VH-VL binders against Mitochondrial intermembrane space cysteine motif-containing protein MIX23 (MIX23). Designs and how they scored, part 3

Target 1, 196 residues: Mitochondrial intermembrane space cysteine motif-containing protein MIX23 (MIX23), of Saccharomyces cerevisiae (p38162)
Amino acid sequence: MVDNRRTFTAPQSLLETNLTFPNDEPSLTTITVTRERCVDPSLIDSFLRFLRHGSDDIIRQKLNNYRKGSINGKNKCKEFLKQELYPNWQIRNNIISFCEKEAAEMKNETDQQCGNNKKTTAEPLIDARIDPYAARERAEKQEAQYKDWTKVTEWVANNRKIEQILTSTTEGILRQNCEQNNDYLKEFTQFCKDNS

## First folded at step 17 (VH-VL; from a23 with heavy chain N52R N59D Y110S)

Design y7
Fold by ESMFold2, fold request of step 18:
Structure y7 (fold): chain C 196 residues (1-196), chain A 121 residues (1-121), chain B 107 residues (1-107)
Amino acid sequence: as target 1 above (196 residues)
Amino acid sequence: QVQLVQSGAEVKKPGASVKVSCKAFGYTFTSYYLHWVRQAPGQGLEWVGWIRPYSGGTDYAQKFQGRVTMTRDTSISTAYMELSRLRSDDTAVYYCARESYDILTGYFDSWGQGTMVTVSS
Amino acid sequence: DIQMTQSPSSVSASVGDRVTIACRASQSISSYLNWYQQRPGKAPQLLIYAASSLQSGVPSRFSGSGSGTDFTLTINSLQPEDFATYYCQQSYDYPWTFGGGTKLEIK
């Protein structure tokens, strides 16, 4: 009944660029993110890798390409940021945040079932003396939810660290090649408010 | 774990300045925005401004513009807030607070213990 | 500046009660609304971010709802440790601003 899902499509500029993934990895232009895919994140990881490879990993090349035809130089940095980099960052952050929200909900669901919840009448407690199969099945479900919560939480933490490293490196390159005194992360925040 | 440790209480006269420090532990200091928030005795919370330790960039609430200066020393993971031309209504507890890693969500996930600044004749 | 108005300014309640605290913004702030708890003599602590997302380690009896201009914090089945002052805070636009606070006292 709960259908938490969200579909993301790679930015147009990346779809028009020929990029090669490592051998035997799928190439995705669109992904639908669900709780199940947060728990088993192989497709999400492939999509994030695609986005990172086509932006932060090749940022010097991207900036150089924008400068080849430029008259004003600095104006082309702003176009690159708004058209390519910030949309890419937004998609990656939204994917990670989706799974973070799902992990928080998994924990909340498990905590409610493990708490002293005598006040609800919607779901009677299962009596193992009468239905031992149902009681065992419920315990197994709770244990699986805890394991799933741990997996997603660790995946979120790891990807937050990856994004931190990438954005720090990218900011350094932007300061060298574009405006040195600009706060690119706060500018990105404004971009997200303008493009929700 | 993550901790923000602030300097001790200060008593100042009107017209003086005060410099409060905030030392970060347990995380990469340059990866997070750091904010300053104050609370007058018995009153609510008021945002003063932020500093980005990575760049040294700052933004201040308009009412403090021209009187507040936020700086940092990345070699010792320490941020500073200096407030000049003190008035009696600057008497407050001054907190440093770390902004969440995810800049899209914007919240304070860790706070210093607070520094009481008292301005009295 | 975005004005944040909390109501009520204080509430008396008993352990086990349900309490609802309201927060209103002077303009739409989407879901950029956070809730903090502050015990006397202590720094604030985050409860809820993005209007409804529960911070890790916060008990499930806390919940938040709302978007746009009207937001609520609900505390179900109050515990002795919940008696504190609660603040809403918007992170939509600078300066970030706080509500005036709601003091929750034991009855």
Scores: ipSAE 0.202, ipTM 0.662, lowest interface PAE 4.7, mean pLDDT 84
Fold by ESMFold2, fold request of step 18:
Structure y7 (fold): chain C 196 residues (1-196), chain A 121 residues (1-121), chain B 107 residues (1-107)
Amino acid sequence: as target 1 above (196 residues)
Amino acid sequence: QVQLVQSGAEVKKPGASVKVSCKAFGYTFTSYYLHWVRQAPGQGLEWVGWIRPYSGGTDYAQKFQGRVTMTRDTSISTAYMELSRLRSDDTAVYYCARESYDILTGYFDSWGQGTMVTVSS
Amino acid sequence: DIQMTQSPSSVSASVGDRVTIACRASQSISSYLNWYQQRPGKAPQLLIYAASSLQSGVPSRFSGSGSGTDFTLTINSLQPEDFATYYCQQSYDYPWTFGGGTKLEIK
């Protein structure tokens, strides 16, 4: 009965970019994420790919464009981070976190329906000999809820791994092309606290 | 299985130094921050600092500035904490702890077993 | 530094009881609050992160709530393994700081 939803829009800098994307993938400018879309994440996956391709995947090109227009490219790095990269990272992380929270709620709902309570002996009892359709329908519903929960949790784990690899690679490139003594992930964390 | 295995207990005299190791297993060592947290006997938990194995970057609580040095050897997935000019109030169990992948919230999702450091004349 | 104040410092309870533990921050930390359990002689273990999110493998009898400055850990239907010390910890700003702990003892 609760319909949690959240709308995300690609950063303005990405919307203004005219870059070639691999495999002719469709460009999405906005997505509304719901529990249903976390369970069937093809649209979310397309949006995440768009965000990743328009930032981390082409970071060397992005950094080169900033450096070409500046005698001191290090100042341009800071601008790129705050205006383009960190907002992009934030949107991707917020999408993954939304689905993670939905997965936790799905589990709580299923646990509540199954009566996970040690203090009582009251258990749902469906007598299949009296109402065979009710017993079958209950079993099918619980199995479907468990499968949906499993799919979302696995999707979350996979995408967190992808983000870790991608952002670690990006930080390596930033160290080579920008400030070497900066912790970009901790700076990003503070950016999120300051801008959300 | 993620595991952090620390070096054994140490007994030191005031003024000495101690170096505690923390070896990581079951995950990519350079992908996560490592923190050090200590606990004096019968007391609560106190944050000492973090190291980023990827870069070697560190940040220390002000209380330990100038006395603590955190390092790592990425070839053997091992982090180190060295505390110098030991005092009796440095007697504590020292834990290494892995920070979560989710950098937006920050929490310790895996802990070493702890290393007891006793400072006694 | 952000001071974390835990209350009570100690509580006696029986198996099956419901217990609540309070944690107050000296300034708003949004939802950047974690809860750990530490059994005697053992390292701390994560229970709750982000104020209310249950860590994988933690029993559902544990729950967390709160935001801003006031947070609560609730343990429903205590089990023998739950008698331990519990710590809150903020991860909003460095240095990350812990509450003083709440020791749960057998009554």
Scores: ipSAE 0.303, ipTM 0.687, lowest interface PAE 3.9, mean pLDDT 85
Fold by OpenDDE, fold request of step 18:
Parts: sequence; C-alpha cells; structure tokens
Structure y7 (fold): chain C 196 residues (1-196), chain A 121 residues (1-121), chain B 107 residues (1-107)
Amino acid sequence: as target 1 above (196 residues)
Amino acid sequence: QVQLVQSGAEVKKPGASVKVSCKAFGYTFTSYYLHWVRQAPGQGLEWVGWIRPYSGGTDYAQKFQGRVTMTRDTSISTAYMELSRLRSDDTAVYYCARESYDILTGYFDSWGQGTMVTVSS
Amino acid sequence: DIQMTQSPSSVSASVGDRVTIACRASQSISSYLNWYQQRPGKAPQLLIYAASSLQSGVPSRFSGSGSGTDFTLTINSLQPEDFATYYCQQSYDYPWTFGGGTKLEIK
C-alpha cells in the first residue's frame, strides 16, 4: 500500500477570527490528510469548516478592508481574490481532491483483489470449497473495503456540493461588490492552473 | 534554480524614457506575478507595480501611473518596465522580483540583481 | 497607504548578541508581513514570510513574530554575515510598502 499523505496549513488570517466550532480544537492550524482520515473525515471536516469561514459577512468584511483607500475598487477586488479568496478555495479543493484520489485508488485496489487483473504477487483466491472460513474472511474484508470506499466517495460528493454552493454564493457577493460581469469561478479555475 | 536576470545600467536625461528587462529562468514564467521595486541611492525600497505574465495584466503604484508601463514577452520569459518622462528623483536601482505565496500571503522569494538607472542633465 | 515603521533605524551589536528589530504597521495587516535582508550592493533576500515562517535556506537563528500591527524580527547569536540592512514589508494591501530599514552594524 502506498502511504499517501499531504499536509495543509490554514491561513493565519483565519486565526484572527472568532470562529469556533463545536468539538473543534481552536488550535487546529495544520492537518495531515491520509486515506484513513478520508475514511473517518471528522478532523478534515473540522478543518474545512474552519477554512470555510463562519459566514459570508467575514468575506464581505475582508472585501471591504481591501477596498478601503482604493482608487480603483475593482483592482482591490482582484487582489483580494488573488491573495485571500482563491488560495483558500484552492486549499479546500485540494483536500477534497486528495480524498477523491484516495477513493479511486481504494476502488482500484479492491477491484484488483476481486477481479481478473490480479497482480502476479497477489494473494491467491481462496476456494470456498477448500477453506470456507478463509473464504468468508476474505469476503468480509472485501466488503469492508467497499464500504470504506463508499463512505469516502459519498463524503467527496457531499463536499463538492458544499463547495459549489459556497463558491456560488460568494460569487454573488463578489458581483455585487466588485465586477458584475465577472466569471469568478472561471477565474478561479485559471488561478488554480497558474498556481498548480 | 529560480533566477531573474536584468538588463544593464542605464544613463538617461530628464524627459527621456528607460526600458529595463528582466528575464526569468528556472520556473514557469507565466505562473507567477512579477513585481518591480526600486531603491534610490541610500534610501529604502519602493514598490513600483506588478505584472501578471500570464495575461499581461498590471497594476502600478499611483505615484507612477501614467509614466510606467510593464509588459512581458512570454516567448522568452522576459518582463519589461518602461518609465517615461524621467526626472532626477527616478535615479534608483530597479529590481524585478517574483511573488510567491503561502496559502494567502505573498512575498518576494526571488530578486533580480537590479538595474541602476541614472537620470542626470 | 499602509505605513511601515521600523525601529531602531540603526543598531550596533557584536557577534553572538541577540538582536531584535521592530516593525509597526499603521493598520492591521494580519500576518501579511515579510522580512528581508539586504547586504551592500546586493538585492534584498527573503528571510521571513507570513510574519513567522522561515524561508528555506535561512538559518534558524532568524525568527519572526507578531500579528496585526506589531512585528518583531529576532536574530539569535548574531553572526558576521548578519550585519546588513533589514526591511519589513507588508503584503496586505497595495501598494505594498516597506519599512524604512534597520541597519545592523558591528560594534
């Protein structure tokens, strides 16, 4: 098994906020994401909630802060996007993408154990007629693996949906306060490409 | 290794224009904002502006608006800063600097060697 | 514009000393504060970013602290190569602005 892990650090700017979540450690500023933590996403969820801010008012406040003293408000908005918002979105997306990739690998590994594409060094298939207990154990293990895969897959789907809602809502705020005709989601996509 | 290499020293008369180049090596030129910072002799650092090499977008300090033009040639990973209507107080070392960021914070992680621009009658 | 004020403007110290340089912003800049070292005739070099993050390759004797308006650069056990001018810089809002610099001289 490949031991995949990635460490993410929360922006310091978020530490200045009074964001508190139930059962969350206030000192959670860094998280190492692993497959296991994708399967049990409790810690990741807390971290994501922290990154997602407490409310859109925080975004508005920050946006207003960037606009203060600006000759060109639109320009300040661009900098806010570049310096604050898009990086935050990118971190969240990267976390979700990590788990998404892990889910894919989990599925692949499990399928290989059950399917015809057995690696040369793969454990031989247990014939239930020869050793029914071993066969049962293997079946249970596979079932557990698929269950974990399903959990991660559903978690990813749900968080993608959440991100879609949040970014859409924020885009509305940006259009009201920055550029009305701007496609911020497209800009974010480009941002990610430029900063990958 | 990231390296920014600037053009050589310039001597100009008041009213003239100067164009300084900054060639980037060791990284994807279009993936990072590039800033220009100047430093008058014996003085501190002053931000001039930034360019986004990907799009060519720019933003200049108000002090330089109307006189400074930042451009880039992506085919040769080179950025340019042109300053027009030069005056004596434009005499300075001009630096190009790459902006990097960690999550939300931007910083200059790489600098050119600087280009001395002297404006004198 | 955000004004950055460094103190002191100059400081004399000896090798092995502990030196602290202060930087104050005219308004809160959160942790958007960077520290640079500039040796004579050279371009500035990044020391600390995001108020307290040590740039790769920079000796651990350098450290940054602070948030909001007040920041500090600390050099523990000063080395000969540390005698230079130090600048703080805010990246919170444009125009980006620098402190006036602190010249660290050998006593």
Scores: ipSAE 0.007, ipTM 0.564, lowest interface PAE 10.6, mean pLDDT 86
Fold by OpenDDE, fold request of step 18:
Structure y7 (fold): chain C 196 residues (1-196), chain A 121 residues (1-121), chain B 107 residues (1-107)
Amino acid sequence: as target 1 above (196 residues)
Amino acid sequence: QVQLVQSGAEVKKPGASVKVSCKAFGYTFTSYYLHWVRQAPGQGLEWVGWIRPYSGGTDYAQKFQGRVTMTRDTSISTAYMELSRLRSDDTAVYYCARESYDILTGYFDSWGQGTMVTVSS
Amino acid sequence: DIQMTQSPSSVSASVGDRVTIACRASQSISSYLNWYQQRPGKAPQLLIYAASSLQSGVPSRFSGSGSGTDFTLTINSLQPEDFATYYCQQSYDYPWTFGGGTKLEIK
């Protein structure tokens, strides 16, 4: 099993905020995402919560500040987007994408295992005579793998939906407080391309 | 089971102060924000403020700034709300409420039973 | 401050009825909306959080929908214990604010 892992670090700007985050959960500033953590996304969820909360609060706070200081607000908006918001979005998306990729790999691995059991005549059919439970154990293992795959897949889908809602909502807020006609999602897409 | 137990009813004169307590059971006291919400008789709910039990940090509604003080004693998992310079319009049931937070939003998942504070001349 | 407006302020219904309560925010609050039920003489109780998430232990006849500025609480097939006052609450920005409440009374 390719030990695929990726480490994500929260943007420094988020850490510098005087924002009080809900609950005294250890502020995960860094997370290493693995397949196992995708299957059990408790830690990832905590990290995403941190990122999402920080992003939303920062946006609200900063936009309010910009609105109050209207003269240089546009330039500040641009800097905010490039330095704080888009990086935050990118990290969240990358985390979700990581798990999405893992889910795909999990499926492939499981499918291959199920398929190969039919073709490789050569691994001695553990003669049901020798271990009558071996076949059952294999089946159970496969079932468990598919279950995990399903879990990750659903988690990814749900988080994609959440991100869509959050980014859309944020875009609306940005249009109201920064540039009304700006396509921030498009800008973000470009941002990701430029920083890939 | 999560339980918030508040102190008993209070009757105060205008200008006096009242201190209501909220003791938490069934969870780690310092892991959750605690809010105070009040409700005047026959009226709706009004947010007063929050305290972070871990640090003692607070934020109050502007309406109560300068009159409300939220504190906590972590050793006994108890939060306190003190309201000073009481007025008749401070007559209300005061609730403490625990804030839970998922990946998206905070919400009050547990409430104290409420403390009736009556301010009368 | 974000103003939350509930409608109607009161509604009469019968057991078994479907009831819908509306909550409107003065500005977009995304999905940062919670619904509470308050029975007479009792503390509020959480029903729905994040606009549509059902709190554990809450009957499935309760549902929440909406995003942005307009939200709805729906109670399918009213039960006797559902006659209470319902409040929406935004957690999008401080100060947190509540709707004025909707009193659900028995017809």
Scores: ipSAE 0.011, ipTM 0.579, lowest interface PAE 9.3, mean pLDDT 86

Design y7
Fold by OpenDDE, look of step 17:
Structure y7 (fold): chain C 196 residues (1-196), chain A 121 residues (1-121), chain B 107 residues (1-107)
Amino acid sequence: as target 1 above (196 residues)
Amino acid sequence: QVQLVQSGAEVKKPGASVKVSCKAFGYTFTSYYLHWVRQAPGQGLEWVGWIRPYSGGTDYAQKFQGRVTMTRDTSISTAYMELSRLRSDDTAVYYCARESYDILTGYFDSWGQGTMVTVSS
Amino acid sequence: DIQMTQSPSSVSASVGDRVTIACRASQSISSYLNWYQQRPGKAPQLLIYAASSLQSGVPSRFSGSGSGTDFTLTINSLQPEDFATYYCQQSYDYPWTFGGGTKLEIK
């Protein structure tokens, strides 16, 4: 069993804002993500909700804050993107990606336990006729593992969808308030590459 | 006219802390990022970090993480850089610099006069 | 971190000469490059921003070119006040980094 973990810290810009957030947001500014926390994503969900801007008006307000004092507010968009938005997106994506990798590993481990009955390296198949209780226990364990895998996989899929919606919506806001013809998602991709 | 005026020279012992101030004139203090850059004697320029005067947000170079604290007082348009646990290699002229921008991010269009910080036993 | 390398580290020239200073980034920084002039005992001053944009008030004899990894500062017809140290600086990614500087000395 692989013991992977990664720690994520919320961006300072988010912590120092005077904006109001939903009441269900955690007080935690740092989270260590593990396989277990992917399987039970309650803490991760809270952290993601905290990271996710609650509404479009919050994003607009943040943009407006960056525009203050600027002759051309569009010029401030780059700062907002680089200093706050893209780092926030990257953290969320990295968290989701972590769980995605864990799901893949979980699947591989479980598949190997079930299918690779290689006599030489794998635990011998328990004959149910000889020890039905042991066989049942093994089956139940495998079922539980697949259940956990499914749960994480579904969680990842759902959160990817949420992220797509959020980023798309935000891109619309950016195009309205910043550069209309800019591909912000492409820029974000590049941002992630540069900061990987 | 944009002007950044820094506090005077400091002499400190190793292990001590120093706090340098930078007062801004001639522009809206909260509208521009303010950076700190240092220069050891006879050496090049080294970026220390930035502060967003509007929110107080900061980002520091990894080299100074845990040792540097940047703050601001918006009521008097003044930024502060505090460096703790000083060592001899912290001896440098410390500059505050205003970040301006256009379509692209970040250039220093205005600099303070610099503050010499000497760390010696 | 993005490393910025300037060349040469020092150059001797005469008044009226054309001088070229090179700056190379360890990775592509697009046009996120600025040039500064620093006179002895003074703070740096902005010359060029965004690789090729001349800062207001800077003489037209200064020009910047380049993109990606290779950049050049050119000074046409050197004046006495141009003898100083020049720095390139990338603002593409944090930490912001400077070149090692090029000292322009009088021949």
Scores: ipSAE 0.005, ipTM 0.558, lowest interface PAE 10.0, mean pLDDT 86
Fold by ESMFold2, fold request of step 18:
Structure y7 (fold): chain C 196 residues (1-196), chain A 121 residues (1-121), chain B 107 residues (1-107)
Amino acid sequence: as target 1 above (196 residues)
Amino acid sequence: QVQLVQSGAEVKKPGASVKVSCKAFGYTFTSYYLHWVRQAPGQGLEWVGWIRPYSGGTDYAQKFQGRVTMTRDTSISTAYMELSRLRSDDTAVYYCARESYDILTGYFDSWGQGTMVTVSS
Amino acid sequence: DIQMTQSPSSVSASVGDRVTIACRASQSISSYLNWYQQRPGKAPQLLIYAASSLQSGVPSRFSGSGSGTDFTLTINSLQPEDFATYYCQQSYDYPWTFGGGTKLEIK
């Protein structure tokens, strides 16, 4: 098994707002994501809820706060996007992408172990007639790996759907309250390229 | 499952307009950006622009600005590319292509079959 | 605009050979580089995205490498069905641009 890991830290702006979070759930400022946590994602889910609650869920209030302290008739939307919203989106999407990459690696590892493509130098299949215990053990390990792969793949799909709904709603609010005819998703991807 | 089906070949005279359609199947049409890419006979690929079906927003390569219009009808999951004031060097196969779902990367994961547009005097 | 330079423009090779196709960007594009295969008379098909990630359903004999300005598509153990033209494409900045193509002919 590969043991990749990556640590993510909540944006500084989220901590500055002193937001009240529902039900007094634990608030994480930092999370380390691993393959194991992708398979059992309760901690990742809590961190994503924290990020979403402190940004997209309260975007109208956030936009009001930026305008409250600014020049009348001038909208500080660009500042809010670059300092608060896009960094938050970037962290959430990077977490989901980390688990997606781990799922792809899990499938490739299992496919190599079963001798897919026959160009691999992976461990030979064990004939059950020669060593039935080892053959059963490999079959059980393979089944468990595909089950874990399925869990992570489903989690990724669900969270990509959630992100699509949230960012589409947020984009609508930005078009209503900020610059119209701007494509905020394309602007976000450019932000990620500039801040990678 | 994912499929993009384009309208048939067209022959036009210089100065005319052409409108190519691209109908989407097997996915949520409004969730993905759709691009148009052309290929002159025996030549490479050239990006024309994109449309976002959700909003109708567009962006065009500078050389097509003012001559190309991309639209969509979300009720029938269909995008359109109209190119006006046609010239002989607009002769090409025009492809629609779907951009990847991952908003952090960009690539074309599905292509239409192409529509040949021939401009000859 | 970011210019993409592919080399060679064509290559002839035998079944079983290892073939390498190069693509160079006029400025850094990080890993925002994709590879497509186009058979004669057909639409392009994605092979590799993000410089090195293999698209689902693409044979493992295809691989991509590189970052920044210099990228490589490698075909290990060339097969008869690999006869096609190959294009690199950057997705770092608009307009998205393609290399000039590499025609692969199987001897």
Scores: ipSAE 0.368, ipTM 0.743, lowest interface PAE 4.0, mean pLDDT 85

